# Designs tried in a protein design chat: miniprotein binders against a7ua95r516to809. Part 9

Target 1, 294 residues: a7ua95r516to809
Amino acid sequence: ASLSLLSISDLVPDLQFIFFWMSNAIEILYFIQQKSPAYMQTIELMDDKAGSKESLLSATISANEEAMTILEEVIMYTFQQCVYYITKTLYVVLPGLLDCNPFGTEPSSEQCRRAAGVCVCAVCVMPEAVRRVVSVFQTTSDLLQQYQVHSEIQSQMFAYLFFFTNVSLFNQLIDKGPARGWFQRSRVLQIQASVKILLDWAKGAGHNHLAQKFFAKFCSTVTILASPPQQLSQMSWKALCAEHPSLKPVQLHRILTQYQLMAELGPLPIWQPSSEDEAYIYRTVDLLESFENH

## First folded at step 2 (miniprotein)

Design H5
Fold by ESMFold2-Fast, scan of step 2:
Structure H5 (fold): chain B 294 residues (1-294), chain A 104 residues (1-104)
Amino acid sequence: as target 1 above (294 residues)
Amino acid sequence: SPELKEKIKELAEKIEELAEKAKELGDPRLIRLAELLARALEFAERALELGDLELAKFALELLKIALRILETAAERLGDPELIKEAEKLAEEIKKLIEELEKLK
């Protein structure tokens, strides 16, 4: 079934090899795109030897198109293989992020509290589970830099990784959260702090725009769940939909229902779905997100 | 030269055999890579027919890349025969590229 992988480090030699071939294919493709026009111009300027010039020109165009198609397939294949192995590793480590406590009692956490004069300091401790996720992203970034992969391909890679992370975390929280106690306020605040560490990493790596786009659903979910009861109970269904457009009606309804239960709030008329959304709150097939890009 | 054309034909037959062997294993990744290898081979044969030495060298480099990717996939699946054949054919292509460079 699943590969018995302990960490991203176990895949580094294989990923290096795949990135090496991807980088080579990209460089060759770029070379053809740069040099092909000059070569074609050279043929056009050649002496016309018994009409062979037109035949050579046509054959060269056909050959270049075939070469570019092969190179594009190689690039796509190697990209997909990298994504596959990296996301397989992420899938194993991501669930731990929902169970970890960044407000731990490690010496570094205590030192930060004393120095700052505050009770708890999330920045002073990175749980092992969060470190594993960050290590996957950092190793990916390091390999893309080592092989000088273009920034656009790097952006595509992190777009996929952030999309995958968002879907995985959201689905686990929504599906398993009630049984695991993840909707309890103390646990939600821990999850929010852990996610902030991932988002801060993304910002530092130059991927803030991608993180904002691809983490929107999970961020909306934890933002709502972390809201104080006094504040959230004053927001209407319409206001929540406007603030969190990434959430489907059935998803928002589920989140509010769990919040109501955990905060020991009675039914709130203000959280009743609009007439426009009422039909959609019962669509359980739309509750969980697909891992396939649209 | 006639000798070079015969050598190229023998190499093409071996590569076609390797591609079929990869397909027979039934792994979707290997089937996809076997198809890529077949297309790279077709391009190399076409480039050689045109008699353009630089284009032919380039096409052979692409074919070598396809073989190395197949070798990596075979290594993951633990098939030592595919690994050995892919590596051997990549080395033969390297030698052929060196021979074409010499003819310049």
Scores: ipSAE 0.015, ipTM 0.351, lowest interface PAE 6.9, mean pLDDT 76

Design H7
Fold by ESMFold2-Fast, scan of step 2:
Structure H7 (fold): chain B 294 residues (1-294), chain A 104 residues (1-104)
Amino acid sequence: as target 1 above (294 residues)
Amino acid sequence: SPELKEKIKELAEKIEELAEKAKELGDPRLIRAAEILARFLEAAERALELGDLELAKFALELLKIALRILETVAERLGDPELIKEAEKLAEEIKKLIEELEKLK
């Protein structure tokens, strides 16, 4: 596929069409649900022949049921298409977020001028990689507002987009992070700052609750990796699991094992169970890991 | 398929004519039904131009539903001509959906 087909700007006309369809289908479904009982009542009040009135009522019920079924399918289909195209675009731009530096980037005079203020640090001027991710979310928000899509559907859309972003970033960090140096504390702090920009955008857009819920796993991972090794080694396995409930024990074990290897913290494993209960948990994690490595 | 394109164009023109005729009658329910029909027709035309076959089929299903809504309002108002025109166009849309399904 062409790179231009993955640009959010190139997808806007297609997305506008799909959002237009979804908004219209939702509005018509709502109209049918609210007005159908009134129409049926009106038919019942007609003084026509019993057979013709009953035929019209039956036909109206059948048509309304068919209409609602098809409209629900259209809403689901257009929702899935929006999610597909938006997540496809996100997948292309998300890796850049893990490899950008929001600290120490010297802004050009043009960047400072365009910011409508004096931007002297990367925190004031969003890195291009982060801007591309935020642009996808902002464009989605703008389209949902432009076509007056119901708030329930908007929340569902962003729930899925945040879920996808969280899983994508987590998988990339775990699978490619060690080779790319992303587990180095300085790089993790850069990742943490970049993610904070996304979370701040979500808060500003009214989606703070969704962002907190669906970014929990990736945020926990980044928090662990940003922690000094001495701090982590002082915590029991039970305490680590309790502090990071969004991570499954096998995921937490994998993160810590990779962190130990990259940080060169000495002989593996550094984190040892302090009690019989902790030893049981560690053995359970090892068993679960063996199932996944099949 | 130049023949298919011409059929789509003719069907769109007939639906536009029906919507305008319904709107001109001045009943608020018919005006609303005509606006809905015109909107779904515009969406269907764009879907067909875009070449997304599945989206086009769904758009055409909504056009059938919009025609059925118009027909139901017309039946309440006792306009036999409007009812017959809506039914005829719904059948033509059904045949068009079947033709598009065969293009798979």
Scores: ipSAE 0.007, ipTM 0.261, lowest interface PAE 10.0, mean pLDDT 73

Design H8
Fold by ESMFold2-Fast, scan of step 2:
Structure H8 (fold): chain B 294 residues (1-294), chain A 104 residues (1-104)
Amino acid sequence: as target 1 above (294 residues)
Amino acid sequence: SPELKEKIKELAEKIEELAEKAKELGDPRLIMAAEILALALEFAERALEKGDLELAKFALELLKIALRILETVAERLGDPELIKEAEKLAEEIKKLIEELEKLK
């Protein structure tokens, strides 16, 4: 039991086997769904042979129902197993994304050059932590393509993986951010750059629509935290709620409060809640996101 | 088991021959039964190669379904040679199911 057990590459042989099961089960299901109506019509049109026509129809209906039920269960099981192992790997590598720096930490005189009066001191590279996350997504994409899994199932898998990543990153930032200093503007900009690398990967892989949909909450959070104080002070609390509909009021309140505290700013006139609004905003039961779908 | 792997390959060849004859007859029932059987055997072969009990259970369920379809359709076949080949395949599939069931 070594660190290799946490690597996506260590899971590839087992994942290949599960994807093989899933792909074949989907093919059998589609074969039965496509051929069964024509087959049933053929039986219905045949002459009764000593009372065996009804027996054949009954047996065929029963067999098709059993086959479809078993295949649907296998598809569901294999899908859930893939998601389980892939998200377990993501859970291990995702915290690194919040702590990494996609910009150089020690620019040399050669890296920091002046060109026409402009000093370029930072180069964006893919940090190892970000590369590990991208590797999980890329390996998943490769396996889905290798086993020719139907595009609808591919979309469902990446929808869940993006959903999981979004919830995991959001919850970690909200829960641990204050203690870790992640709300400091310099750290938020690093986080934003790292997330952009993931979003760019998703766009290149043909999943831009899913990434835009399922990363909305975390993207809204880092957008607010990266905003300059002058911009935030010009927006009312109601306007911020309208601009960030993915955030619950209690979540938005926590983000703004932490931003104000870390920036060492005085009270910002961003919003002026009533007693009712304040009571609603401080409902802590709605603060963190659930990994379970409704 | 090397003997089981060889038996699965032999059954796959016989199923392919039955599928070809089914295409000649143009009966969708025989074609459907043959294709489901071929797919079930592919799962069984993979299960034996990997030593995967869960895949073997899945292959067993598919083989049982395919066998029931084949037995029902065989009663409707008018070609004595095809009936004999279908019955022989059904017996060999039953033996394969029994051997895979030992893995349970």
Scores: ipSAE 0.005, ipTM 0.256, lowest interface PAE 10.4, mean pLDDT 73

Design I1
Fold by ESMFold2-Fast, scan of step 2:
Structure I1 (fold): chain B 294 residues (1-294), chain A 85 residues (1-85)
Amino acid sequence: as target 1 above (294 residues)
Amino acid sequence: SPEERLKRALEILERALEWAERALELGDLELAKFALELLEIALRILETVLERAKEMGDPELIEKAKELLEEIKKLIEELKKLKEE
């Protein structure tokens, strides 16, 4: 079973070990890739003892290919283990991001409330729910830097973490949002502010491009839901599709339907799908995103 | 599942051991150096796998991990002897 109560801090010793050996495996793979051609060239330059030269060359090629394959499997395994434990931790803390109030200065716990007393209004700190999510990303960044993991692997790690976060938040908002009241305007504005804190962290950490790319769907959703009624009512279905290309027609339709209900626009048919999109909406039930899609 | 992930790790480590044995059979000093470095990595990963198997309380995985650990240690010693030549 999952150890879902573990914080990211509890996983640091195990993650340090995994990152250390992933980094070492990458370096050994790189060394073999660089050194192998020179060694094989030495064999090719040997005198014409056809059987011996050809047998040695074949054996060397096979051995080097096997070594590289095994190292690639080790790198893949260690990468998957890191992703597994980090995303498992993220999954536990992400719902809090949708349910916190970043505009408030009120304490998140009873102990904090008692300790703060009359000083509550003077305390300006990041909401605990947002801090937990940021801590996972910051700890990951710190470990990648500590063990000097190649920049390409670092980019792949954060690309996947942002992809996972985007899918998780989007699915939770679409699936559970109506029952949780998350589509109410006051709640949407709180969600938007919380997401901005997360995106600002990503920008500060040098991952702005990755965050913009892999967070697009959830950002589009929040942007639509936070838009003033006067602004959205001036846009056609075609214009909204063009402005939010990351959203599938069925997803955009669901979002706009929720917006119409919450904004009290009544029965005014402002956003009508095209004939092609209508066929997709009625025949396709794929509303939620898959964690396997990139 | 955690059990499936642990079994996959053991499969990878077993393949690393098999490759290193082939490198030793070839008697190539350069390949022996690469095999030694690969087995050192495998050894550290296997130590973590063994600790995790003990936490899960799976006697079959614990026994398999211990057997691989001893074989890897033995082969590392053989490769070190080849490297000294």
Scores: ipSAE 0.069, ipTM 0.570, lowest interface PAE 5.5, mean pLDDT 75

Design I2
Fold by ESMFold2-Fast, scan of step 2:
Structure I2 (fold): chain B 294 residues (1-294), chain A 85 residues (1-85)
Amino acid sequence: as target 1 above (294 residues)
Amino acid sequence: SPEERLKRALEILERALEFAERALELGDLELAKFALQLLEIALYILETVLERAKEMGDPELIEKAKELLEEIKKLIEELKKLKEE
């Protein structure tokens, strides 16, 4: 059926297996790095039987270098597999974030409404679409913690997941926004509030710096679109480019054109591109972001 | 490309297999235990690679992956016997 969706919960057993193997590879790598110097010292202190010591040393160095290289590639491969499965799940749930309304939250059940003063009822007011996205991030965090994956690798994982989320949301908003009505003031404010929930989750999880870095393009886009007409009309093209350096000239031009149309503003010369930027906009057709890191 | 990613994974698996064969020949129990752990990780990766190769419909890649799977399983059993002894 067309309604057949895989939730993050459905992928947990597969993800547990991949994280388990990644964690094992990391531990083995650490063991080799720790043991190799001590073993090398042991060889150095061995009785020398006419050069056998040098041969053993060379063989040990070669074996350790090969083992470490293989383990590093295993770690990278399992990392990439985790990213693959998690981003596939994100791709399915992310579009819902652009259509949900966090301002009009209604409790899903009557029991939740009766418990409105209790902490547990507070989580019931998060929009389902936002909760699905947060669930993917939280499950990933839980698995990384369960298998005691080093904090640097955790940071790399969330850097990529935030990068993927940013690109996916930006591309959908720019490409499909006009047809979906997503550039209308009320819809943009809903999107901004939903994104704030994701950013707040990231901050609480200790990933504020990564979220600020990798959500920059989408955050710039919704910030511009959510700006009051009085404030935005006072800003020049140059000022907007300086304030939103993550946006390409062609992207900024598209966003401002949509803002002008949806806000029913008359033509404003101050939003005209510089002569150099105008030439770039007219020559390029590359509006959407790539999912590949450049 | 997806095909290039699978080829890279197979290269990693081939090196893991070669390392394990060397460890077995040396007869060092500590290296053998390490090789066993590495091959168990490799077996998991290989099963994933096989599924992706089947989805892509590449007969050559599928056959190479199946051959590596049998070699890895055989070597795991040999290393387990060495460890038990």
Scores: ipSAE 0.020, ipTM 0.482, lowest interface PAE 5.3, mean pLDDT 75

Design I3
Fold by ESMFold2-Fast, scan of step 2:
Structure I3 (fold): chain B 294 residues (1-294), chain A 85 residues (1-85)
Amino acid sequence: as target 1 above (294 residues)
Amino acid sequence: SPEERLKLALEILERLLEFAERALELGDLELAKFALELLEIALRILETVLERAKEMGDPELIEKAKELLEEIKKLIEELKKLKEE
């Protein structure tokens, strides 16, 4: 039952509860870390009249260690729950990004038009499928800001969400692309435009560096596929590997093979794998990306 | 699960209460201020825990949350008296 697309708004009440717990646990942990040394120093400096100083210091240290351990568990658990709910929603909406047309305008989309053979609307038109993905990221950003989650945790959250998005899009394109026609030039250009909308959102949200790092593989893939035949046919295997280091040999080989088929190119000697890579171009276990390497 | 999440929250609150009791026993104004800040945070968390326990209809969690709520309120009042503000 995958008929209905799951909306991020359907998860907001659960996410608010989990972010509430995460934020409060982080706040308490930070408070203990910041204040506890001064508190323990105060105990050390007190007059030991009742012989309570050693007992109180020992009890405070024990209580702090236990509280910090439990808070760390709560933070980890709530972070994992947020990631679970958000990525589950992303997994449902991400395939739509590969099958939408940001260049297509309904007659009602009047604010955009073609100008001198160029589609002026390419940047202005956000397809529903792209809007759904952006809404997931925006809602996540809004919740992190609402609950004032520290920037390091925010960075970690978006690092994982971008990693997940990259893996999901790459795997969908490589695995289902041939059957879906996604390697056809017109479709690749549509995908590239949709990805640009997503990356522009990330830049606007202050996550440009994370987006560049974690979308590298999918961006390399669409960049190669969108290259004009005259330009791409002049690039050697070694040059492509150097320009696209995120791609494994089997992945680059698969991409170039699909490009040859769609562009109706014969075999190109310049795209022969280097001797060091020949053994790896048929490693099917390395073709699709794992969600576990973060 | 929601139940496991609530149990973890109650466990954290119990440790924080022990810490605050020690601060009250020492009777120092700076330690009392520190304990007050922690208990104010704990109070906000506990109020949410109690609401969720009521929604789940778990009488054991409801009673534990109510007991901790009363204990936190008592400690806050005692620490405020020590602060004398």
Scores: ipSAE 0.014, ipTM 0.371, lowest interface PAE 7.2, mean pLDDT 77

Design I4
Fold by ESMFold2-Fast, scan of step 2:
Structure I4 (fold): chain B 294 residues (1-294), chain A 85 residues (1-85)
Amino acid sequence: as target 1 above (294 residues)
Amino acid sequence: SPEERLKRALEILERFLELAERALELGDLELAKFALELLEIALRILETVLERAKEMGDPELIEKAKELLEEIKKLIEELKKLKEE
């Protein structure tokens, strides 16, 4: 069985072992870094009654250097393994966010009549696709807390997971959006609402700053696509670049071109890039984000 | 690999064991306190390493982990007795 076919729940036992190892390695590393200098000073000040002082000092230095090297390798390895398995799971569930409807079912005419003329708005329910993504983030948070992994490492983990999520969603929308109809206004509003659920989760988990930073590109994209035509058509290229600094000129140009097509604003270009940006756009073939570019 | 991870864990634990034995030989209370803290951390790690080695069915790693576990427990008790003195 492939790990990419497993739910996050199926990976929990393996992740528990990896997080346990990472947490212990970090604890030992900090212990050695913080307490070892005092220990070595104690050895230097001790009475060399057996002629063992030099040997013990040398052994302590050697052992500390070897221990730090091994611990750093263990920490890097376990962090990379956690990221690998978690992002493999995210990759499978993320496309569902672009196709789900987080808005509740509106009352039909028949249902409104049965409610004696009282029309109540349908309750927004978390779609299964959104729940799967939130479950990955929540399980990761729970495991980091269970094994008391240092807060800086937790922040780095979620920085990468949010970065990965942002890039995956952006690339899927830009690459597959036209064929899937995702650039249509009604679909964009559904996507925006689904992303808000993820951002609300991140805020509740104490990662609001990371989410705002690493979701900026995808949030800018859906914000532009959800803009009313009258409002967006009144903005200059320069103004759009200033409002959406996370978007590269080639990405902004692609988004605006798709928007113009879907809003039926005609074939003539409405947004004219600056001369410098125009040259860059026509020379640049790489529209999509790299998972390695942070 | 998981086997490589366990082997590295056992190597670092052996180094901590050596430092603890030297602290005990010298009979210095401050060195004994340092060694005790380090071995208590090692004990927690080793118990998990042993369980994992058993799951993997590696006889060599299982035997080595069992030997280290007994040695660490023995040294912890000796260091505690030294500290009480």
Scores: ipSAE 0.015, ipTM 0.362, lowest interface PAE 6.9, mean pLDDT 76

Design I5
Fold by ESMFold2-Fast, scan of step 2:
Structure I5 (fold): chain B 294 residues (1-294), chain A 85 residues (1-85)
Amino acid sequence: as target 1 above (294 residues)
Amino acid sequence: SPEELLKRALEILELALEFAERALELGDLELAKFALELLEIALRILEVVLERAKEMGDPELIEKAKELLEEIKKLIEELKKLKEE
């Protein structure tokens, strides 16, 4: 249905199935890895005149090796399917982060108003658009915990989800930002506040280091756009590249051009690329990020 | 050791049955592929268990292994039909 396209809740039954079998495949893989050495030792200690021990040992090695390979493929497949469905949902809700205003959100429930001095209602104060994105991440975290998925796999999943979110937000801002007014200073400050809510969620969920690593490009972009004109005008091209190594020359140049237009810096000197970077500021093929290049 | 192999085969079979059920329900050829590969691995493990059970003279384990082999063979045929149609 069209309504189900906008909700993570509609995908939960399918995600529960995929997470369950990913977890089971991981557990069976670990079982084989742990039990195989003991079993192999038992076979090797047996006496056999006909040589059937050698045949049994060879068959067991072959079966274990094949089972591990197939289980690894199953884990990869189920991981990719989870990522596919979760990122498909994220892509629909992420643009809302660029349009919402977290500074204007007031408690709207009567319960929150009645307990004004002691009631903190995160749902009431969080913009709906931010809540939708956080709900996707929280549901993912809940499913990983519910099915006891190993922490390394959990980290890999959130690394990819943060990478995807960073690329999606960056591409949306760069590609559609000028037409949507997203580069206006007031809008950039709203975007920065909304992203902070998401990053704070990640920190609370134990993924602070992943969030800092994988949101670097979008955070650099927002940081530059939110910089006061006095501060930013004092920085050279090389200084900006050093502070924001995640940005490619064409990306940095586009961001600074948008900053100049929206921050009313018309008469001020624009940032000049270094001689090494001059050829790269016009490489349009490098402007938008790829979901495969990381 | 033989009991551990049987348990391992049963766990792989359970996983394969779930993928097979889902593959048949959705017509998902990729899931059908994985289910087939898991069932083939389960067959090889059960063959090792059967040979070991015969050496030990365990008639109950022999009968159980043969029963599981027939179950897996039937499911493999159903999944192969999905791939052909």
Scores: ipSAE 0.137, ipTM 0.652, lowest interface PAE 4.0, mean pLDDT 78

Design J1
Fold by ESMFold2-Fast, scan of step 2:
Structure J1 (fold): chain B 294 residues (1-294), chain A 84 residues (1-84)
Amino acid sequence: as target 1 above (294 residues)
Amino acid sequence: SPEELKEKIKELAEKIEELAEKAKELGDPEEIERAERALEILERALEWAERALELGDLELAKFALELLEIALYILETVLERLKE
């Protein structure tokens, strides 16, 4: 029997409990913020025969401040826990996205249309690996809606999830890509199409702006790898950096170096940095090393 | 051949644009959304096709053609749903 991996479905009961507490803490916090001014004003308008008014005001202020601080900590803790469990699940399923083929003829679980006398299941196919990732995002969205979590907190959660997904995919593509064949043109196009499915889901879920912002680095990387070597060789280093502002110069240098080494080019020239460009690249490497060592 | 492939790409692009306009005219919000997605695929595929043909990259041109087929089938599905 093979080892079973924990799916997002297995975490739903635990996530429901955490979302329940987070939602309740948020509601209590807003109740205190909304009602506190009116209550304080009521106390202030009282005639204080025994001199107790100031003591009551002071006690109310202290109690409200303490309660709000505790609730804010509970909200932060529960938010962090949700993000932790969801990203842990994402980490397991994300590598599959880099190995799948969305242009395949695998039947989708739901749709298969006839066109020109041929089954068009390939038009509607979503690879199982992509479906697993989308399932994590969809389950998260469903739980946020079920517990009526405020839209601002929903946005913050998806911002973090997209940030994590982008970083994880980028690191895996750069570190393991050459050995796994992920830098081959056909594979890059498959990766690009798979990522498009994730971006389309985000757009449909109302998170298009977040997806565009947080997937920028990985999208830039895939765009570069999909670019013809001839096109890249005609651009200066500074022009390449300007077109891909989401990539640090050292990251762009690594991508281009790997692309040059992996590219099975014909008689056309391979991109090479000028002496000036080389100095610029090495300066950014020194800065990154300094930051990492401190 | 590159010349025949270029002709097929142009032919499919024109058909996709025609069907997308028809779907947007007749569709409800969900079908219009699908037609717009097909147009996005078209735009991307044409860009890849142009680059591929300029460089003689037949593998990329083939994938661009496959994306055009996907856009076409999405629109044919939309229009089929809109039939009486």
Scores: ipSAE 0.000, ipTM 0.076, lowest interface PAE 25.2, mean pLDDT 70

Design J2
Fold by ESMFold2-Fast, scan of step 2:
Structure J2 (fold): chain B 294 residues (1-294), chain A 84 residues (1-84)
Amino acid sequence: as target 1 above (294 residues)
Amino acid sequence: SPEELKEKIKELAEKIEELAEKAKELGDPEEIERAERALEILERLLEFAERALEKGDLELAKFALELLEIALRILETVLERLKE
């Protein structure tokens, strides 16, 4: 009942067991695929009893198709259970990433700088909130490697985890950001730095391509919000749409509106959508992203 | 032998029922639905093995039962861990 309140470390024994059986199921699938042709060859070498051989071959093909379907369903079931438990853990820790300050004075970090007498802390020490998110990804990676899960399945796992993270962060920023002050420029810079730590982890883990693909929307959002007013004021609506193709017109409009409200600067140009985009913005009410892939 | 295969069919049928009861004890409705779907597929494989045996194809029946036994063992392990 309290699974969503557990840390990733608390789930390791359960996840370890599920990954073990998922890996074994995949290996059994390959083993059975190898045995199936040998059995079919045995039937083909039998005497033809007025067409009974063709009936037996047809039955064997049907049995192989049913067996493959069953094993694929078992593999899919175990995969979905892993995703479910990991994303439940992520859902609990992700909001902390939007509230943390990677540039905050950490006593240990300041002590480290003073004790070292050099710029030893040139690499930012990871804030605890970011560390919790990275720990979920790292533990998942470690378990997939420990049980030698096929690289394609590993890629599918991280594609979904990055997709989930991107949607969760984007939705929270757009929906709750105005009330929580997350659109303040100083907060946006902190968020951008925290996201960079996540992306650097993904690159180090060999998932740079997946991270670039699945974090595009959230990255575009923080990039716009972190942009200098002088730079944004020189761009037309069409230019902004072209530079940030991952954002829907309604999403871009909301982001630019929040930027203007939080800028507290002199007069800024009003970004005017084209008549086509304006009609789309006012017709479409769905601002937030779905967790279901269409 | 045909008698050994008949006994194996009975054993695996009882195992399917056992796992069906374990699936009903899962806390998450989505986990229950997914487990029930997997069990329906296993029941179809058991029926296939029964038909193969009725037709006297001992090798096909044996092959189907070996696959079913492996699949049931995997599902049992997954369900037991997820219940914990």
Scores: ipSAE 0.013, ipTM 0.255, lowest interface PAE 8.2, mean pLDDT 73

